# Designs tried in a protein design chat: VHH binders against THO complex subunit 6 (THO6). Part 39

Target 1, 367 residues: THO complex subunit 6 (THO6), of Arabidopsis thaliana (Mouse-ear cress) (q8l4m1)
Amino acid sequence: MYGDATNWNEDEYRESILKEREIETRTVFRTAWAPPARISNPDAFVVASSDGTLAFHSLNSLVSQSASFGYSKGQDVMVAEPERVVRAHEGPAYDVKFYGEDEDALLLSCGDDGRVRGWKWREFAESDVSLHLKENHLKPLLELINPQHKGPWGALSPMPEINAMSVDPQSGSVFTAAGDSCAYCWDVESGKIKMTFKGHSDYLHTVVSRSSASQILTGSEDGTARIWDCKTGKCVKVIGSQDKKSRLRVSSMALDGSESWLVCGQGKNLALWNLPASECVQTIPIPAHVQDVMFDEKQILTVGAEPLLRRFDLNGALLSQIHCAPCSVFSISLHPAGVVAVGGYGGIVDVISQFGSHLCTFRSSSL
Below, E stands for the ipSAE of ESMFold2; O stands for the ipSAE of OpenDDE; V2 stands for 0.75 times the mean of E and O plus 0.25 times the DockQ between their complexes.

## First folded at step 14 (VHH; framework vhh_7n9e_1)

Design h07 (from h01 with T28D; at its last look DockQ between E and O 0.71; V2 from the best seeds 0.49)
Fold by OpenDDE, look of step 14:
Structure h07 (fold): chain B 367 residues (1-367), chain A 119 residues (1-119)
Amino acid sequence: as target 1 above (367 residues)
Amino acid sequence: DVQLVESGGGLVQAGGSLRLSCAASGFDFSRYHMYWGRQAPGKGREWVSGIKYSGSRTYYADSVKGRFTISRDNAKNTLYLQMNNLKPEDTALYYCARWSKNDYEFDYWGQGTQVTVSS
């Protein structure tokens, strides 16, 4: 039955196609599991996306939704309604972190607009599920804005984007990696910059805090990682090839629980460093570009420009390779129970058990 | 060698429009923030508009907000300035300038293109 084309609203169709394309091209840049708290929905996580939104999801809710719609575990991508959605940034949200371990933890996000925004997690999580995916205008408790420098002719420098964050609650600090090639230490209470770390020759991709040593480590497009003293602001060490032509961007970094081991994603390689010895102990080739890396105890997890989650031991041996739903994965986040969430292209999040089973695969519904 | 070449200037009546172009060469244009500045007779150089390397953000001086639009085509290595509703006070030599992220200055600028707005 060739539907009567006379009632075809071209504009509506166009809008629908545009919306669909937008959804299809959305990218999850970071996921973060909520800290264990005595709040409702202990197994919750936040999704930061390319459209500037933060979406809050409950694992229980996702599983229930999946069951109700008859989605087969691990095969079908479900469109899931978040418990809450906030438009956090103008432009992409690149990173999300929790600051604190209890009910008073702050949810922090950063993005292309050069801002860090923070919300009380409790308030974020307990708010009434708006039935109609209405943009909740939750006012942030914290707002950090990257500095603009006054240049010649009265011009202001562009506000540099913030590509990554690291938190150090012990020192009351948030560290940011910015597009102006600088890292910044922010005082969470005052909202002011305490220290600026200058030395990289290109923009920063990642920053990690080494609290035990009062250091931060930064990874840059210039192909180097740097270790910085947080007290002095000085670079202690440069990690990477001295040959400028052979330098691969440091796209991601992670410290183990002891903060003695560092893993760096550099192009299609993982570099494992013993920090006390200041030695690269292992280089692991990866078939695809690395986009995120983390430690799971004594194991290294990595994702990248392939639909795979790879697990390695510290000797560089491949332990497991698990197919994941996103064709390109930008984020790994580990739940204390051993469950991992991977997010990436298409706005897709894949929740994978410690045994490699898919618990839930979904796209967050768009505002 | 880094080169910036402005074009598109000319004589226009008040209320008219012009589109300036800046052709960039000798560097990776897509990695640099770009700006327009201008210098009126007897006045110092002032910034007019800026655009981020990706084109995701634009900046304008208060005097040109709502009238001027900066854009860029990274594939063509070209910076643009659409100027609408031009006023006599917009009369100036207009410069394209590259922003140095490391030095917080304009490290290169062109020779300029003259814009004259008649009353």
Scores: ipSAE 0.296, ipTM 0.755, lowest interface PAE 1.1, mean pLDDT 89
Fold by ESMFold2, look of step 14:
Structure h07 (fold): chain B 367 residues (1-367), chain A 119 residues (1-119)
Amino acid sequence: as target 1 above (367 residues)
Amino acid sequence: DVQLVESGGGLVQAGGSLRLSCAASGFDFSRYHMYWGRQAPGKGREWVSGIKYSGSRTYYADSVKGRFTISRDNAKNTLYLQMNNLKPEDTALYYCARWSKNDYEFDYWGQGTQVTVSS
């Protein structure tokens, strides 16, 4: 806001206020650490947001912006300009994954428009694309589109959203969790559906691949998790309550590195399963609804509808509890060096060191 | 007990407008895609319009595009169809239908509300 009335443009001021509110009303649904582009680049990550954008942020740029940004009294969160941004989806972008670990990795995103889009990471990260509203310069290398099916009287099924992806580099497959109660296996090279996993009675929130057994696991609004054989497409196990009064969505799942341990976030609980034994070994109560989980070796990280990042061991003992800037947190991502990025409500991203200190906190801007 | 109750039909002159409502009960309305369908005398049933559970996307049959608008109010458990520039061929029994979560079918629909457009 400028104080010189002779240069005051009321329409431009109103537009700037609306843009500020749009940024502050956004949600970050996923963060993902980018693979190193080269030795000289700082560590960076991609942010997928409710406005359908993917934004690339580098730590060097964030430090420079932070040094130049004048905070008013300590309630303000910096709005950071991304290094690069693209509108990947019409409607929210829900998930981001990297397929591969080098400079030739694919950057994949999925969202409310029922699509998976993918780019070669190097082409995405190194393109000279200026920041423009609704402007895209890059074409995706990969585009997977959820099916619509004919229904009664000539109607088509709605386009189902894609809430989550799992990438299995050994099989070359991408698995999607969709809003039509199905999961799909896609052949990345052909772009065709290889398998449909049908059996849930409500939309899916999460999917994880279990490469060692040629399986995937899905978590659903119907209150169950299911294990599926990728060779046949058939459900081999149902986990969870069938009682409608006690059904709570399975919002998140993760496997440990051995693929023998499964943690499920369901309502205000973490359920820890030993898959070879087919037993729920531990249930850990959480004060707020769980929204994401992951393993850090044999430790469990979790976030939810509260401003906390919690860490547990396999016995359910709380190892740490760190305050996060977003008041509701939807995403955890872990760098191999132990640095954690979390994102959530308000478009806020919080980057937390291995030792629990906050390295930076910011809102990702939009196109 | 799932119920869908349509209302707002009636007799209207060609070129006129009507707004149909569908009151939903017995289920979590905000979790289901919803459609309007119709059946004219002596003709088969046809879909008219559909809307995603969130309201974020809408669909229209070619015969009604630009004239009809579907909407929903998930706080009131109500589906709407605004019908403008009505034509005599829009005369039909209009009903709302719930899309099944795990099939490609309507699993419930109401008894309908009659719309009659005179020339």
Scores: ipSAE 0.531, ipTM 0.807, lowest interface PAE 1.6, mean pLDDT 84
ESMFold2 (binder alone), look of step 14: mean pLDDT 88; pTM 0.886

## First folded at step 16 (VHH; framework vhh_7n9e_1)

Design i01 (from g05 with R31S H33R; at its last look DockQ between E and O 0.10; V2 from the best seeds 0.00; counts 0 for: pae E 6.3 > 2, placed apart)
Fold by ESMFold2, look of step 16:
Structure i01 (fold): chain B 367 residues (1-367), chain A 119 residues (1-119)
Amino acid sequence: as target 1 above (367 residues)
Amino acid sequence: DVQLVESGGGLVQAGGSLRLSCAASGFTFSSYRMYWGRQAPGKGREWVSGIKYSGSRTYYADSVKGRFTISRDNAKNTLYLQMNNLKPEDTALYYCARWSKGDYEFDYWGQGTQVTVSS
């Protein structure tokens, strides 16, 4: 029914639509604010996505792009050009952490391919002089590879994924939460495992280091959180239900700055523990499944399977509730100035000021 | 009593497609990671594809990426493998396997269903 005159334009249009749909089907699993270089430098953060990419964005560039985009149309979400993007993993990238807290920090990522990869942040953040190359082929400085296990009768297990990382700033150790029901402590220099934390009966969602006590805490699909002695590798405490009928996965955990308070996201609840007392002092019901938690001093921030960022005090009182652009939110990142980045479903990142206003909302451009 | 029963195998020409099914019983299917494995004549077993509890994440061996799709229906206790663009080297006995909860191992395998790809 159509003549030949439109074929070249139509092919370009169809490719544009297919690329937009790929971007819209992504999930952001983690955002992380980069370490500050100086007070006057632009703030930067990294986005880890289900396509295995890490994308670096500058807040100033995002605000500039947002101003030219225009939000007069409903349902439109800006596709922003990252300052740098790399394919860090085969399969989803699940977590991002910084090893070190200055410009010499390593940017670490982990993912479905069972690897931790690391880059020097300064080299990752520097602009490439070639403006036509968005993807830089910067090689990772570091690669940690999960153990792959042989079965007792010759079956090979799959490579276990790495779902989360924690960096202990005092010891400089890197801890991973793996899909083989174990957590691992890594010697970053040698790339070898220093300690294995075995005892969970199902894969791990989260790991948090407790530097002051030489401990880590792990949260699992098995419905428990566990506290481990880093020197011996032994489990010193099990937190949570062991009954199958009441079992709720521990999806997220955070410690406050004193490392005395622990918050656990478990199903549609936050459980607040005082660790010296070994006591659950508060349970806060949440309307949706909890997907991330953090402390802001003595306040609890949480996101989940709903488009809301909630803030509570230690008594469980709701202090604020801010609408987020992703309909399901997997990550909270708090800048010391009070600016929050959240990310989730649809590949959407929402940057919220300390006053609750939206600074920008966007999806990263793909590779 | 854990049971895994595969079906859907057969003879197909290169470039063709097949869909395998695995009916699970005797355990809480939705609580386990499930895998497809295969064994070609005269060779050891190898994993092919895996899928997490809810179906939210999937895994593929390099040899089948882009051609095979694993899925599950937790309401029907059934695991699936859609195999497209089949090659003669895909000829094997295909079986579904359950990943153990506390070990690093597959703890149960079905008897398998034969897939034969002719040139």
Scores: ipSAE 0.053, ipTM 0.489, lowest interface PAE 6.3, mean pLDDT 82
Fold by OpenDDE, look of step 16:
Structure i01 (fold): chain B 367 residues (1-367), chain A 119 residues (1-119)
Amino acid sequence: as target 1 above (367 residues)
Amino acid sequence: DVQLVESGGGLVQAGGSLRLSCAASGFTFSSYRMYWGRQAPGKGREWVSGIKYSGSRTYYADSVKGRFTISRDNAKNTLYLQMNNLKPEDTALYYCARWSKGDYEFDYWGQGTQVTVSS
């Protein structure tokens, strides 16, 4: 049956190809589990992607869908429709965090457009399922905009991107790591900058809050991590090699629950620091570039430019390697129940149980 | 190799309009922020307008705000600058520039196109 080429719509075809390419090249930069709330959908998480969207997914829904489609191991990744999708940013959304521990938590995102946006999580999660397909123009409750600086040519610089966030609800603060090599402390109530942290010589990849000490830690492309006093804005310590030639970018950082231990992703290495002692206690070589790291109690979890989730003890011993669906993984997030969500290239998210079993693997559908 | 080629410059009377184009090649055009800059005689180079990846966000120097419009066609790898209500002070060599996020600077410039506004 020679398909009647006369009704071929070139524009539709072009759009379809572009859409397919977009889907294939989409990257999940961050996943975050929702705080345990009395909200109707327990075990929900948010996905921030390269297209600037935030997608809300329910684990229960995903698992049920996976079971219904009979996806056997090795078949095409399931395309899952999110419960809600919001276009949060122009350009990539790089980070997502929850501000608060209960039903009144804010969902915060940041991105390439140099903005932090915040929504009430409850409103984000409870909105009518029926509007699945329509770009819900849910207006953000909070909007923070990075300052523009006078650039080298005397004109205002472009808006610096925000590459990462950290939250400190105790102080009412959001911290941002920006493309202009500065970190900022924002007052959540006023929406104003309370403190600027200047000292890095290149853009920032990551920021973590050490609330117990009124500090933040920043990681930079310049190969260093810095510890800052939040009250004075002063750098109290520089961590890393001072040799420019050997400087590996600090791409990711995490604190343990006690806030006494710091792990830094630096190229193909993890550096473990005891902060009270101000000492690097371990350097763990990784076969691929590290892209994200976190603590699970006394264990270190890491992902990167390989389809593996690695787990280490504090002595640097490899405890486990688990294959992940994304070929390159940019985000790891831990549910309190021990379930891990990893996200990466291809818009793929893999949810892995505490035992290493895959609960669900999916690609989030595009708007 | 990264190439930026500007065109559309010329002589125009004050109050007139010009449209500049910049053809980009050798890189993924849609993955970069693009800018127009200019250099007037005896002055340093300055940026005048910028545009983000999708084109939805644009930036303008105060001197050209309300008069100039930047746009891009990612399918054609082309950057545009519509200049309206031109003034003698706008006389300059106009450059297309690529913004590097990693270096936080303009890493590539074109050869420029001359814009001359007569009084």
Scores: ipSAE 0.033, ipTM 0.484, lowest interface PAE 3.6, mean pLDDT 87
ESMFold2 (binder alone), look of step 16: mean pLDDT 86; pTM 0.865

Design i02 (from g05 with S30D H33R R57K; at its last look DockQ between E and O 0.33; V2 from the best seeds 0.00; counts 0 for: pae O 6.7 > 2)
Fold by OpenDDE, look of step 16:
Structure i02 (fold): chain B 367 residues (1-367), chain A 119 residues (1-119)
Amino acid sequence: as target 1 above (367 residues)
Amino acid sequence: DVQLVESGGGLVQAGGSLRLSCAASGFTFDRYRMYWGRQAPGKGREWVSGIKYSGSKTYYADSVKGRFTISRDNAKNTLYLQMNNLKPEDTALYYCARWSKGDYEFDYWGQGTQVTVSS
């Protein structure tokens, strides 16, 4: 039956192909689990993607959908509809964090447009499912805009991107790592910059708050990490090689629960630091470039430019390697129950149990 | 060696259009943000437009918004500036510039191409 080609709409077809390609080339840059106490569904997380969207997903919903479609191992990745999607940024959304533990927690995102935007999480999560398809123009409650600097020509430089965030609710602060090589401390209530941390010679990839010491740590393309005093704005210590030729970018950083241990992703290495001693105690070689790292109690979790989730002990011994769905993984996030969400290239999110089993693998549907 | 070579400038009447090109060589083009700047007689250099690596994001000075369009072809290592509805105040030497993220400055400029808009 030669399908009646007479009604073939080339434009529609073209649009469909472009949309498909966009979906396939989408990258998840960050996932974050929602605070368990605040939402009726404790197993919810937010996905920040390269298209500037924030998508809210429920694990229960995803698992149910997966079961219904009979997706066997090796078949096409399930396309899942989010509970809510917001176009948060012009350009990629690079990071997502929750600010606060109570019912009034804010969902914060940052991106390539040099903005931090914040929403009330409750409002974000409770909105009527029926409006799924419409660009939910949920107005942010908070908007922070990076400063524009006067360039060498007297003209204002483009707004620097924000590559990462860290939160300190105790001090009422949000910290940002920016493309202008500076970190900023923002007052959440006023929306104003309280402190600027200047000293890196290249743009920042990551920032972590050490609240117990009133410090932040920054990682930079210049191959160094810096420790900053939040009260004075001064750099307390530079971590890393002083040799420019051997400098590997600090792409990711994490503190353990005690805030005494720091792990840095540097190229194909993890560097473990004891902060009180100011000593690198372990260097762990990784076969691929590290893109994200975190602590799970006394264990280190890492992902990168390979389809693997690796787990190490503090001595650098490999404990486990788990295959994950994204071929390149940019984000790892840990649920209190031990479940890990990893996100990466292709817009793919893989939810892995504490035992290494895949609970759900999916791609978020596009707006 | 890094080279930026501008072309496409000329004399045009007010309300007319021009398309500028900048050929880049000596570096990985798609790893850099690229910009157009201009210098009018008796004035300092000012940025006009910028474009990110993949071309997904563009920037414009307020004076040229809605009239100028920046684009890039990474396969050809070429930067473009489509200028529509040109005004006498747009008369300037137009430069292509590479943005260094690490130095947070324009580290390389072309020789420029002259754009003259006659009233």
Scores: ipSAE 0.019, ipTM 0.418, lowest interface PAE 6.7, mean pLDDT 87
Fold by ESMFold2, look of step 16:
Structure i02 (fold): chain B 367 residues (1-367), chain A 119 residues (1-119)
Amino acid sequence: as target 1 above (367 residues)
Amino acid sequence: DVQLVESGGGLVQAGGSLRLSCAASGFTFDRYRMYWGRQAPGKGREWVSGIKYSGSKTYYADSVKGRFTISRDNAKNTLYLQMNNLKPEDTALYYCARWSKGDYEFDYWGQGTQVTVSS
């Protein structure tokens, strides 16, 4: 009942999986629902995995496959056929975002190879090869490549990975959280870096855009979150302490729709901030390390190193908790109808209705 | 004083293996990204491998991928490079290097340990 994946470390898991040769176990790092407007698959979502693939599924196909799989025995997790699978990255794919909200939206991914790659969602989603599980020849429309760093004697550093993205179509920008302790602002049209955000002392886990204030927020392994002015590139606020005694990574952050409320996942706590007041108004203890957070209007959804999806109000009251199939959960994604997809350890995705019932539990087939 | 001391180099036949060590002192080792680089006589320096703070993420140059393995022991303040299936072109002076805290550069290099691979 207790102790499962409580002290899960993403970096330690990746190192372990590199050393294991007998049975490769994939991890889902991100799920994302596609924009619902004017596409043939209005309930489609994308799964980004540790093998570097992106797979998309439709809810209709998943429910149909789940019904055909049957619920006899109840022990096995079905392997679902995706509508399409592409190899997006060499090494793990860490994050997926949609840039834009209509049929011309870009599907963006980032990963361990230090690249952001992008496709027109329409072209990705409308291929006739909807059930074929192979690497397609579909080339990305957009490719952003992290800078390498120079050292003495002409040495170049390894390509820094990209752990997270945030999009801001208003400014035509994509923001990246990188493994070189920097965040970057990229101009989508030109593919060039517009701004570098330097000040963290350890790699970044998360980045969030605050468009109303021309700001971004970053969360780092160094135990701090930082707020940055996008016009100057300067850090305007540091949240948390760099003291070694209480250093806990900031793993995840989310803003509500008003961009006035910020929730930060740090260690085994959620911290809720009112940004206009510059005030931490609530701290919510969590039994396991927090790995993702989001707002559903004024409610907070969270997952972590345990098989639970929790929901809180702004006062910290637990509104619900739902058992999830992955024993450690890295991603929440919320459909506007209230359907939630969670993904994590074992390559397992769990799709949960707005009423808390499990619609489908599966492993995605991949290349 | 920051000090990086490499050891474990030597002469080895092609196809052989060596394990390099780098003893670090004078700084908080577990807070720094660490790298191995190499330089053949009369040639420019090239990076070989890098490793993050906890050892959880590793990086390799294309020329050594699949043959070399970087690791670290933060309790012993020691960086390692396991080199397998060595080739004559791997002959070089091998250095451990520290990536600067929060900066875009390497700020310290050891004196190096010679690796010589005979054909």
Scores: ipSAE 0.057, ipTM 0.483, lowest interface PAE 5.8, mean pLDDT 81
ESMFold2 (binder alone), look of step 16: mean pLDDT 86; pTM 0.862

